# Designs tried in a protein design chat: VHH binders against q9lmt1. Part 47

Target 1, 351 residues: q9lmt1
Amino acid sequence: MLEKESDLTAMEKPNNKHAADSFSSEDLVSPVKKAKKSEEVSGGGEAVAAVGNREAEEDKPSFVSEEKKEFLVEADVAEDKGARHTMEDVWVVLPDASLDFPGTLRCAHFAIYDGHGGRLAAEFAKKHLHLNVLSAGLPRELLDVKVAKKAILEGFRKTDELLLQKSVSGGWQDGATAVCVWILDQKVFVANIGDAKAVLARSSTTNELGNHTEAGNPLKAIVLTREHKAIYPQERSRIQKSGGVISSNGRLQGRLEVSRAFGDRHFKKFGVSATPDIHAFELTERENFMILGCDGLWEVFGPSDAVGFVQKLLKEGLHVSTVSRRLVKEAVKERRCKDNCTAIVIVFKRV
Short names: E, the ipSAE of ESMFold2; O, the ipSAE of OpenDDE; V2, 0.75 times the mean of E and O plus 0.25 times the DockQ between their complexes.

## First folded at step 15 (VHH; framework vhh_7ocj_1)

Design x5 (at its last look DockQ between E and O 0.43; V2 from the best seeds 0.63)
Fold by OpenDDE, look of step 15:
Structure x5 (fold): chain B 351 residues (1-351), chain A 125 residues (1-125)
Amino acid sequence: as target 1 above (351 residues)
Amino acid sequence: QVQLVESGGGLVQAGGSLRLSCAASGSIFSSYAMGWYRQAPGKQRELVAAIYRKGSTRYGDFVKGRFTISRGNAKNTVYLQMNSLSVEDTAVYYCAAEVETEDEETGFYYTEYYWGQGTQVTVSS
């Protein structure tokens, strides 16, 4: 039965106007002084100063050769299908990615692609992304960070364009998230789309004294990637402006959780993008190692937990290949990761 | 500062049940994971249970289905329902959280562990 209507009203909140102020002026002046004076005198003496040819020892500027602190990069990968029927993750580990480009800056490349709806988008990205980034002007002999970021952006754009064409012609709809690292000399570039992550283990203090005090300062676990999910405010706004609907389960059109990915050709019109976030930093003695991981790894490891796990194994003197394998084994066997699990461990060593 | 406050510990008879509660407060961006650890006298601290941000859970091998970790309706709360307790479960139970904090240097975030003061659980025969 009952009707009730109630109207509640329109309140007008108000105008406030003010004000002008002017301040002014002042002057100050002064002055004066003074004059003097004069005098003379004469005298002549001859002294034949022996012009000792002090050969100016040209202080050859000691080019303190800035000892280019060379960093050695050691990296390896591990993967496990987990409880899934198929493995949709693919990876790239190229400690020397400049072999085809002689005379360029030292370049290393590492990537994880997490496929969804199949493996085809991830496999396509693995095959083409690095080449498209290189073709867009990475690496160069003289590294400009802005130019490098532009090359990465263009490489991602071109890869997605070609992938979408292949998706149409092949009749598939797969997508892939990505976390990618390029190391150009001492500059590190991290790019991601979706929810794959890069975690940097960084020391809090430059111990000036090379005494590794055994009470090792806890490494800070810095997440160098932001997740791109449809439910996140900025991504949600972008998706909604494109006419996409986010369901109560946090998925675009009730299907896709991520707001950025390669492929996903049916979701592009709803604002799914392959535009990565890009972070760049310089390698210092504070950078110990980096962990790249798919969403499956990060479901059962926190960043600090993963850093602590890897740090312990590295302190035991284990090779990076054993460390990466133990990390993924811990995730899948001990922590019961139910998804595909892929991790890349990258260790930075000062030479 | 982030604080973890445990409650629900105490004395219980063997075969009994307890429910531990933990609430995280302070300047937290978000919790990546929350969990429970225990330390018995003369033993190392061991994982009892953890729950991750997406809801995945893990348990220590000794739990054998007796304990259940869950999130509260409030943000940054976690419960541990402990059933079929035995004398071997006697320990100090610590709440732990891996918390996201803004990193001013990078403009990203880092995570770190915070610990509660612990709550005593005593199981009598």
Scores: ipSAE 0.752, ipTM 0.910, lowest interface PAE 0.6, mean pLDDT 86
Fold by ESMFold2, look of step 15:
Structure x5 (fold): chain B 351 residues (1-351), chain A 125 residues (1-125)
Amino acid sequence: as target 1 above (351 residues)
Amino acid sequence: QVQLVESGGGLVQAGGSLRLSCAASGSIFSSYAMGWYRQAPGKQRELVAAIYRKGSTRYGDFVKGRFTISRGNAKNTVYLQMNSLSVEDTAVYYCAAEVETEDEETGFYYTEYYWGQGTQVTVSS
């Protein structure tokens, strides 16, 4: 009895402060264009002082007015039940997500909801989240990143509130994780609860333009989301403060591995939250595509592996619909992913 | 900057066994996947075995239950136990890891593959 599989959990980063730091700042937009930028471990005060105190009166109407580049956004999804008897993944692909909220800002929305304990929470989120975000004031005329983040945050809160009411009346215990994208003009917002992941394929600093990639300059697979698991320090602290117990298998009350989700109503009193991490970045020629995936995809694809797979197919001229289908087929058929597998590929093309 | 060092390769008779190991060095190691690939002359590099973050494993079709991948007690080491070897298993075996690296430009993590230099496995009859 010398070696147990529990040793694998120690390779996950229990001190996941980098994602939290990224959530608290919008540095992704600033460093992409001009000078090198890095996010300090805790540097909000120093960065704010430098920006706020010495900026000249050289303000322009918007950041996009002098560097405006129009991108075509093409996306599609693929899904496969895998080896399971049920499909609990649900998805949204809305290249035009305006619904009844018209405006001058392009609005696109993509999401994967990874259901657990049934698909009812995931289906509820598909039906209600985006509408609740729009209703909470997602900008449709003049982009304001702070207002957009507030609308997304309120949309998650409202969706979970209503979902929990339906869960009580319907007598179900379903939950769902989420990874969501909104694109407002050239700003991308990524929000997540749980362990589904968003990965951005971005050119390295040695490339002037993302469309001119040489053999020695591959795309970076940037992980835009952090996982919310009960064992991670910030999540563990909240759970334990609420009276939750994290068992030796890393699960809250021996049952729930994720620390954030829609639904899971029994676990809400133990600190399970529907509050998302939210990050934003501006599209430039460096951002090539994104991959959203449920945990099933990432069980048999690392981020760099998936980016390479997608990039190869895009370079062969395949349409995003075919690329997404081949990615999921590779995961399920060739790599024998046993869980539900869902992926959305979102491609940014210069116009 | 992660370095992967393979060991355990060499000559072995058909039907024999060999244990490959791969030690990762560098800063605190965390990986989405670690594994072994092989390449025989004139052939494409192919997966032998991979182990993913949650402990799931994947094997190339040719393995047919003969090989087992595992992580070491140090968690920076991956082993490949190869049993019932045949001449067709002759190849250079490469350790690979997809490792999370801090991106100084954005403050997010990105991942990238690191490869060992390879170790020769030769199966004779």
Scores: ipSAE 0.630, ipTM 0.836, lowest interface PAE 1.1, mean pLDDT 80
ESMFold2 (binder alone), look of step 15: mean pLDDT 81; pTM 0.802

Design x6 (at its last look DockQ between E and O 0.24; V2 from the best seeds 0.58)
Fold by ESMFold2, look of step 15:
Structure x6 (fold): chain B 351 residues (1-351), chain A 125 residues (1-125)
Amino acid sequence: as target 1 above (351 residues)
Amino acid sequence: QVQLVESGGGLVQAGGSLRLSCAASGSIFSSYAMGWYRQAPGKQRELVAAIYHKGSTRYGDFVKGRFTISRGNAKNTVYLQMNSLSVEDTAVYYCAAEVETEDEETGFYYTEYYWGQGTQVTVSS
């Protein structure tokens, strides 16, 4: 019998779905450009609200008491190989991600790397990306959004550069997509290459009371990432200018569906890039939790469906470790996801 | 402001057929999935059929090949062809959809899950 609390889960994503590959090019490009521009402007120097002046923070004066400005970050991961013979997903969960880079800013890091053609590119990214981002100057003392984004961008570039050298010397051709989160103090940075997705559960704009998630105060499932597919206009243009051919099945050279990834060394000359999209936003009392997931999760869960599933379990008082495991179990066992399935749930708690 | 509009329910004799339709209207960018659930009096709601944007489908085990879900020519429209109906199929049938719309506040897209008001299907012998 299906589990009772899943009564809002009417939709199930089939196997073999090409995430977002039938979307209108015009529709997809416009929102992505607006989101990137809005995110940079909103995150530039404001110490308030994620996008702009909201009702809870009307005139940039702080209306939040000092007791409510701190929050805890609790996160955990679950994975399942599904019906695949191997597990090529790799993950990072670091609620304290300072490593050997001392500083006063809180630093947390979470990532999912979805490997293809093997696990080696994903494992390399797990070992090197965050360190390369820190080494490139991720702020540890004073938050500067432009500096943080530049460090993340350079970290991706350097990681892929080194990975490709290892791929040549090792004779392998593995690739990996990435969805990454850094939390610096109260700013969240989201970076992605490929088709893994980050979703934010955020309180409605009509109600902004602390810890308000009761009936009549729904959470929006904000999709913080855009998938990089070879068929999308901006990606397609770059690929075609590099001499790549997008076959009738929507794949670059008939083989690679994603247009951005670490590794895939044979496709780099055809415009496959490791350059991420990067967005930033402020944590406030409205941001309840995030879900990071590989393609496998999102093939059987839409963003709102997943947010509702997680929200119900959190309201029952379950720990994030149990919540993440139940999310992946639902995807694989009940919804029969055949691909590798990995999810990270990141919960923001005030006090 | 997104609304699911259902039609095609009614009374039919056992062994007969009905075709349900559902269309999503309002300010939407795209849909992730659409489908049908049903609920008989005193029972829990159960999945009947779902179709994803790319055409993959899922059916409840009780369907056993009798029902077919399909997308219409207009985006965000689905049909459920129900054949070989029996009295056990009597229920309220609800359309459901998860749709993507632009979030005006942030400029990112968000999704929401919507239910129709339901359409009664009654099978008599």
Scores: ipSAE 0.580, ipTM 0.770, lowest interface PAE 1.2, mean pLDDT 79
Fold by OpenDDE, look of step 15:
Formats: C-alpha cells, sequence, structure tokens
Structure x6 (fold): chain B 351 residues (1-351), chain A 125 residues (1-125)
C-alpha cells in the first residue's frame, strides 16, 4: 500500500523588493559671484522733500498654524483561552505609554505575544520589550524613523538575550511570537516576529469634503506584517544555512513552525531569530483602525473579513471594548477557533 | 484578475445530493479563505460554508451537518458536498475567496473578496 506523499507545494510568496532609497547628497556648490568695484561721481542738489514715512505695515506672516491634526487613539483588548487547557497569549495596551515621561512625544504601545511551549517567554517579553526599546533610544522629543527602528531592533535583541539567560537559569524552553505597535505622535511603527499579524483598515479616497464617505465604500484591509515560518523560501534558506532541517510537516527539527520568535533557546543554533520585521507609516484621515491578532484569530478570520466585522460594529456606535470582545467571541464561539485567541482593536479618531 | 468558476449546480429531488465545485484562477498570491454563499429569491445572501487557509471550517446554522466543504488537490479549488437537500435549500450558490493582492500605494499586501457568477441549485418536492 504505497502511501502517496502529499506534496505540500510551498507557496512561493513574492520577494518584497525593498526599494533602498539611495539619498545621493549632491553638494550644490553655489558659485560666489565677484562684486565689481565701480566709481565716484559727486553731485550736490538740495531738495529736502519730506518723504512721508509710510510705515510699511509689515505683513506679519500669517503663521498659518498648521493645525496639528491631532489623532485620538482608542484601543482595547479581548482574549479567550478557546479549547486549550492554558492561555499562552499575553498582551499590552498602553494608549499613553509616555505617562512616566511627562513632556515627551505622545507614545502609545500595543502588543500581543503568543507563547508556545508555555507562557513564560510571552510574559517575559511583555515585561521587558517596551522598556528595552525605550532604553535603546526610542525618540522622545525628535521623531527620527531610523533612530526609532534602530531602537526597536535593539530592544528586541536585548529582550531575547535576557530571556534566553532567564530560560537557562529557570530551566524552561518556552518561545513566543510577537506583534507590536508603537505610535509616536502620528508615526506608527509595526514590528513582528512569527505569525501574529497587524491589519490596517484604510479608506481608499481622501474625501476633501469632510463628508464621511457614504456607508458603502469598503475599507481596504492592509496586512502590515509578514509571517515568519520555516517553510517560506527566505526563512527556509536562512534556517538551512544555520544547519536547521525542515521536516515534511513544515516544522524546524520537526517541532517548531515559526522561524522567528523570542526564546526557543534550543532552536537558536538552527537559525531561529528574534529579529523583527519593522514597518512605519504616517497616520492620516484614511487610517480608520488597526487589528492586532494572534495566529488563533487569523485561523478563522481573513484580514478583509475581520476589517468588515469591526467596521460594522464601529458604525453601530459600539465602544472599542465591546468591538474587541465581539471579535474574539465571534472567533471562538461562532467560528470555533480551537486555539488561544487574542485581539487588540486600535481606533484612530481625528480631533 | 482573479476569477471564480462554479459548477455542479442543477435540479435535484428532495433528499438528494449535489456536489458543487469552484476553481479560482488568475493572479492569486494566497487565499485566506474560500467558501460558499447562497441567495434565495427575496432573501439576503448567507454563508453556507467556508474553509480557511489552515483548514479550519465553518458552516451556516441551517447546514446541520448535511454539507461538507473541502479543498481540492489542485491549488485554489473548493468543493461543497450537499446531502439531504430540501426545498428550502433552493438558491443561487456563489463561490467566494478572500485573496491577498499587492497594494501598489504602500508596497504592502491587502485582501479582498472575489465572487463567482453563481450556480443555480433547485430542489424539487
Amino acid sequence: as target 1 above (351 residues)
Amino acid sequence: QVQLVESGGGLVQAGGSLRLSCAASGSIFSSYAMGWYRQAPGKQRELVAAIYHKGSTRYGDFVKGRFTISRGNAKNTVYLQMNSLSVEDTAVYYCAAEVETEDEETGFYYTEYYWGQGTQVTVSS
């Protein structure tokens, strides 16, 4: 009886060509024009004409105060253990993460950590990641996107280093995936490792007229994160270069599905990394809301499906706390999600 | 452009069975879900069954174990086995897919729904 090996044809996800913006600093050497010298002449005449001092009303430049389009951020979380024995998900919701640093840029922080092999890695990341990102120099006064990305990268690195030390000393082997958001004024940073996702609901048109687009234009469900799985071509290559083997079931060493995570100390030598992908964008009136979710949410929701579900509830005038609870309840009770399910809904309101 | 083509609809007697098939074609990077919806005359479109990218399934409350959604061996194919059909199951059945597409504005990906033209299912008494 020949067991037909089901060829799991690897979905070749297309290579995101990172356009490296080569800012060529062309030094515009402005030529110093030589002022010529010329001459003397003398002549004398009197006339004292009383030129009335028309005080030129200095047109005070109307500082059009660029009305700083202030965005209000409202967010909440829901979680459900589902059919699992334990909850391995943990979350962070900090709409004002700058409370400890008065006078700094507005900072909000949101995260979901999905634990595997236990909860300890997720709990450690929850406790330390944001603090390590801040300590690494996340901008407080001047927003520099490069500096912010560097701080996030270093924060992830430092968190994993400390977590691995704790893992050794504690005798545990837990890992965790992560999806993290930082909002610095109007700049949003999204970082992920593993298969947790962030989805942005964006309007297709800027109606110039402040008329809310008629109830009918569907929001675009933009997926801001890419999954890090061992079977994906780039991750597979990286893992194999590190001496890792991907089994027929798509798992590193037959055990781990994700190629990036916190912890997983036994898999680090096989190329498991805690280096996140990081994306940044500016908040505009087109950004309606964001959904962060663990893999359990995305097992039973597509991005557009989730955006449609949340949009409907928000149009009903429901508070974000009710929306997040209904989203997770729909996932677990109605759509029969079998895993832990955690979601954060972040609503952007123009003030 | 993504296209969904339904087949397998028709006339069947009450208590009979049908198997609907849907094939997705075009620029499909990934499918988050495929499924079947139905619309009876004068009624709203309702979910019959859906299958997600990792194999999770859901059914409409009226299905009551009579229908089974499955993926084909070919990429982007879905089947709906319908057993114990009743007159109340008479409707146009639509295949749907939530598909990932490149967002030219942002360089990210977004998902959208594509729909088939529908196939008529008629159950006679």
Scores: ipSAE 0.804, ipTM 0.929, lowest interface PAE 0.6, mean pLDDT 87
ESMFold2 (binder alone), look of step 15: mean pLDDT 82; pTM 0.809

Design x7 (at its last look DockQ between E and O 0.44; V2 from the best seeds 0.65)
Fold by ESMFold2, look of step 15:
Structure x7 (fold): chain B 351 residues (1-351), chain A 125 residues (1-125)
Amino acid sequence: as target 1 above (351 residues)
Amino acid sequence: QVQLVESGGGLVQAGGSLRLSCAASGSIFSSYAMGWYRQAPGKQRELVAVIYSKGSTRYGDFVKGRFTISRGNAKNTVYLQMNSLSVEDTAVYYCAAEVETEDEETGFYYTEYYWGQGTQVTVSS
């Protein structure tokens, strides 16, 4: 029998407001715990708006009240093979991801695909996922959170479907996890399969007016994703119902630790899924930056540790390109991470 | 909410050994990292050892292989085995953990650091 909870360092919590259950395959949720049941009524957006109203902070001639606040998205990536012989991480950094799909909504896209058993699944996902999401109807004119989530979900399904066809014809068995971000106007969508992680650095409410110090301005490291591992209850149940066996080392059929991934065609019949968790939130003055990372980064950085590292460098005035490179260099050179290490830093600058 | 409970400090002769322990008290929690920092009088706090949730470890350069961090049977407990101690290891040793906490505003979880009160380690010649 599998040694389940005693070896688990992360725990799936059965809360009515826990992130994975509140946001997966659901309508937009404004983070007001008591209003969960009423969110399905709105024909676009949430009936309760706690945080996410437009702010009147504009540089250009403005309407002076409840106006949209424009922002710039600056992002860059760094990668390092680490101690591995091969590099199986693949990434996407598209601050403008409109491609050939015209529209008035801002569209930005970022992703890390952490390949395993080879790089082919990760490369396929890099080439096809965002196109499939756009083709599935990602909003480009009028923002509709339900439509956006459906497009992302269908994009993952279609990408895996096509990938599996190529895997069969090519005779390969590669897989890849994913952590993906789409930014439409002021809404951020985060989707993941597997164990790569997205972390948001968000300002806290302050009470230290007039005596602010670096220590007096805490920046929360919000974990936007939940890992999908074969040993976790929901994932284990699906795998076991499909006839899969989770061995004593926590791996499906003794081989696969993650329970969701693109590819891994021989494990799809045992319940490995490409169905993502999808979450959304509104950008405001409080969202400072995001860090996307493969499991190699998080092997040697906790979320708060990484946020603090990035925040310090940004406060020193360093450009995001330098910040991402220093983060990965710290993980690989100073902290000696064993795995491939890839990180994307996404900075939100208000104008 | 989380409280770190330290033990195992004390007086030891140079060349001797001590084992420090730290446990999260009062509840089960998930941690991304647990470890030890130390601070001697007039010096800045410095990393001694940390163990991450995935099992990787990291040590301060001054450790030079003399110390070993490990987890107990419960994931909320860590130990620091300190061998070949020298007078330069005299300091207050603090347990620290990066712990997951529910963010009621967003419904996501965030992490933050918690610190123990510290335990004195004194190495005499």
Scores: ipSAE 0.685, ipTM 0.874, lowest interface PAE 1.1, mean pLDDT 80
Fold by OpenDDE, look of step 15:
Structure x7 (fold): chain B 351 residues (1-351), chain A 125 residues (1-125)
Amino acid sequence: as target 1 above (351 residues)
Amino acid sequence: QVQLVESGGGLVQAGGSLRLSCAASGSIFSSYAMGWYRQAPGKQRELVAVIYSKGSTRYGDFVKGRFTISRGNAKNTVYLQMNSLSVEDTAVYYCAAEVETEDEETGFYYTEYYWGQGTQVTVSS
């Protein structure tokens, strides 16, 4: 009886080369203007007539106030337990996450946490992550992308530390994946751990002419997140260096599929991490909407498929709440998603 | 450029079987989904079957368990086993794939749909 070893050919996902923007600080050496000595020459007093200096009205440079293109953010969520006994997904939708800090930079926060082994890790992350990111110094007045990324990293670290303490004291072992978005003015930060995804729908051209020509340029479905699975080469290497074993089924210690998560306290010693990937981009007129989804959504939707589905409903003039509900209903009822299914639709509107 | 090549179409008698094959080639990073659509004369294109990257499948309502979609051992191949064919199954069958491609502008990846040229399936009475 020849056991056919099914060679699970690991898809080598190519390395995202982090373009390290080496800002070379070229030292602008300011040239020292040599002060020439003014000689005294004394000459005579002819009464040259007071030609009225018409003060040239200095054309005050019209500060064309760059009309700060304000973006309105509309977002909503839908969830369905699917065929599962329990709902292990939790979500956050905060279109104005700065309500507790009036007069600060506009901040919106959106997140999906997909729990595994229970809901407790996802619920803990929902309760603490955003607060820990804010406490870590997420910018409120002056936006510095490096400072914001550092605050998000520290917020994830602190959340996992506290979660693990709670996991020990509570006697539970739950874990959670996450996809998180922060919008600070026009800057969007996307952070993820595990296999939850963020997809951006972007127009290919800035039509300067506000004529939405009905020949709707297909929106590009940009995947802003990479999955963290134990079978992926970089994650596999990291896990193996930590002494973890990946089984033939692609699971760490035969149990866990993801290589990054909150919680999973027994797998931390094998290299499971709560360190997110973080991406940042600027909102422009090209950004139409974003879809956040758990792994259940993305099991039955590709990114372009989901973008096409949402785009059609938005063109029908449907409110984002109806769009999110129809997306999840399509996933669970029509496409027979068997898992928990959660989606957040975030629409960007120019004001 | 990504290309999808269909094979296995042809003439079959009612109650017969066909196996369609599709192979994707070109600059493919990964496929999120591969599937089959059909278009009969004077009808709209309709979903026959799709298989997702995680192995989940969906079928059109008319399939009623007669057809089975599967992935090949080769990367980016998909098969459609069609059994108990009827005259109403006569159509051009198109392979489709949602493929991940590197976005040169952003350094991220995006997905788009590609289509095959189609293969004729004719079921005679």
Scores: ipSAE 0.757, ipTM 0.912, lowest interface PAE 0.6, mean pLDDT 86
ESMFold2 (binder alone), look of step 15: mean pLDDT 80; pTM 0.796

## First folded at step 17 (VHH; framework vhh_7ocj_1)

Design ko (at its last look DockQ between E and O 0.06; V2 from the best seeds 0.00; counts 0 for: pae E 18.2 > 2, placed apart)
Fold by OpenDDE, look of step 17:
Structure ko (fold): chain B 351 residues (1-351), chain A 125 residues (1-125)
Amino acid sequence: as target 1 above (351 residues)
Amino acid sequence: QVQLVESGGGLVQAGGSLRLSCAASGSIFSSSAMGWYRQAPGKQRELVAAISSSGSTRYGDFVKGRFTISRGNAKNTVYLQMNSLSVEDTAVYYCAASVETEDEETGSYYTEYYWGQGTQVTVSS
């Protein structure tokens, strides 16, 4: 039945204009001064002072053999599928990653790949990424951080290229995020795509005695990775420039949450990239341990909380294998992580 | 449920030896690690020795070759031979085991940790 109507209207208006002004000026010059010349002169005297053979005490360079502060790296992994039907996470723990490259410095490699839409992209990355990075020259050019970063970038590029070919030929559409670490002597490289994270536990003071002073200085948690989500301003801008649309749920084309990943072949045209961020640093006595984790771990652990949890267990004298398993168990059972949960704990010990 | 039963603790003179034994009861998977921890009065619990399912061993820094952990013929037994004992080794010694467990509700795999009740070791001067 009912009707109703109306109406309203209106309003206006206004204008305004102005104005100009100018200001100008000028000056300050100041000056020259020249000053002078003078000359003189002379005198001669002979004195034949005896060149006493001061035997140069050969300052034997005290080769203080810089005791190559050798770092021992201990690492282990734990995983749990959580409440999911399948495990889509894949990991790599290689304390000796030099492989068949002769003359390479000590190389260790650690990685977590978190698969989405399936496990195939994560499994492919696990098989190929490290080899592609090594083939790009990582072990041969250890002294140059720029060359090492270039090798990592090329390794990621080549891995994604081959993965996409396999995705087409295999008829699958899976993608994977990654967090990767390479340790080359004392140089650490952290590379990531997506929302997997690496967290470093660092002490505030270099105790000269290299003893992990029991003294209550809390370890600082340092996030070494930048997350790549479609909703983040820089990634959003990049995705939009590529013609991608981010839905109200924060997903690219309403489907993909991350803006960088291996695979995801249908989203590459919308600006999904496999180009990692890379962080590099030198190991010092301040570096205690590192935690690599998938998004599932970091949903229920903050960086400082995870560092505190791991630090407590390490102080109890627990092996890194026990520490990693307890971390994942805490995430899944106590904190009710709803996703796959994978963590790698890497402990740095001075020898 | 896994139960750990320690034996072999007691009073010993400095320079003496003890052999601790731990027997695990229940369903212990072959992948289980076993070990010994100790706790002295007013101190934190510390690792003495651990042995993996593969036979890999780890010792606390204070052990300095004096102690040896070994598995028995039964997969669920672990021994700690302690030689050259000092007064500083006086503590409660705890057997520990890690066991892979399946969550029946979620089908997830996790590690359970079991502890014995502890056995007193006292070293006299």
Scores: ipSAE 0.000, ipTM 0.200, lowest interface PAE 17.2, mean pLDDT 82
Fold by ESMFold2, look of step 17:
Structure ko (fold): chain B 351 residues (1-351), chain A 125 residues (1-125)
Amino acid sequence: as target 1 above (351 residues)
Amino acid sequence: QVQLVESGGGLVQAGGSLRLSCAASGSIFSSSAMGWYRQAPGKQRELVAAISSSGSTRYGDFVKGRFTISRGNAKNTVYLQMNSLSVEDTAVYYCAASVETEDEETGSYYTEYYWGQGTQVTVSS
C-alpha cells in the first residue's frame, strides 16, 4: 500500500491520559540536541566572539551540492515529564543519519517514540528502526520515492518483529507509538504509527526575495499524519475483524487506545499493527519548518497554534534549540500539560 | 551502587581552559544520561551540560559555545572541555547521572539520580 503525496486535514483531539503527583527539581536529564547544522546563534552571540570547535566539526559545505537547491536543516528537541512519575518518550535527532551507509544523498532522521506500559519498546525502536530502514535499502545514491517508502515499510516490519521476539523472551508488554522523518536530499518522508503528529509550516507564496510570509502573513499548518486510534472507523474495522473488542471507554480490550504501535505483544492478535502511514513531499521555498510532537504537546496546542508560536520565536531570531525549549515549557508550565511532552522542531533554511 | 568520581578541577587564569573528567561504572555509563552541574557559593545548582545515552548533548544558556561535553571511546568516562573561562565560572562542578531503572515486577520505569562529590574550579584574574 502506497499513500498519496498530498496534504492532510488536521485532526486535533486533546487527550490527557494520566496526571502524575510528583515533580523533581533535581531533574538531570533534559532534552538534548544533536550537533547543530548552522553556526548561526541568536539572542546574544556577541559574548562568544571566538571561533568555536562546533563550527570546525560540522563544515557547512557538506550539506550543499552544486546541482541542488541550497537548504540547511536545523533541528532540536525538548522534553518534559509533565506531572508523570516517569518519562516514557524517547527521541532521535540525527542531522547526518548516514551511519555506516555512506552515499551522495543527504540523509537526516528525526523521531519521537511515545512509550506506553514502559519504555522498553520505545528504546528498542530508537536503537533499531533507522538501522533497519538503512539495511532495507533506503536510497543513498539515487533517490527513488517508491524504493524509499518500501525501505521504511520493511524497517518498521523488521523492527517490530525483532522487538516482539525480545518482548517474548523478556516477558514484557511495552508498546510505543512513533512519528518519524527522513530527509533524503530535498525530499521529506514522514511515517507514523499511533497518535503522535507531524505538522508542517508552509507559506502561501514564494518570490525571489525569499519567504514573503516571514514579512507578514501567518504560515499555514498542515498536519502530515493521521492518528491511529481504536475508535476511528478504519482502525476499528480491522480490530473487530480480528476479534478485538472496543470497550465503552474507547480502548481495545479496555486497555489500549492506539490501534498501531511497536510492541504491545498481547494486542497484536487483535489487529494492532506496526504498519506505518508514509507520506512524502519536496522541500521548496514554501516549507519553513516542521513540528513533531507526542500526544501531550497536541493536547494543549492546536496545529495552527503551535505553528504560530514557533513562527513568532523564529521571527525574533531565536535559535531552534531555544524555540524547542520554549514550546515545551509553554505546554507544560503555562498550558498545564500533565502528560509527558516532547517536541522536535525542524527548520528549513535557504542558503 | 553507583560511583561517580570527578577529576581535573583546579585553579586557572581567566581566558584559560580546563578539562573535567568523570569516571563511572561501565553499565551505568552506557545505559544512562550523564552531565555536569555547578554551584557557586550562595547560588543555586545549575545545569552546565548533559549527554544522553545515545550521545545527544544539551548545554546551559550561560555556556554559549564555550564548553563541550563528550564521552570517551570506552564510554566509561564523560568529559567537560571548558574554554574561555571567566571568574563567573568559579564553582564546584558535580558530575551527575540519570539512570532509567525498570521495576521488573511492574515493568514501569523510574529515574534515579546520582551525584559525584564535586571538583572545585577556580578562575582567577
Scores: ipSAE 0.000, ipTM 0.145, lowest interface PAE 18.2, mean pLDDT 76
ESMFold2 (binder alone), look of step 17: mean pLDDT 79; pTM 0.776

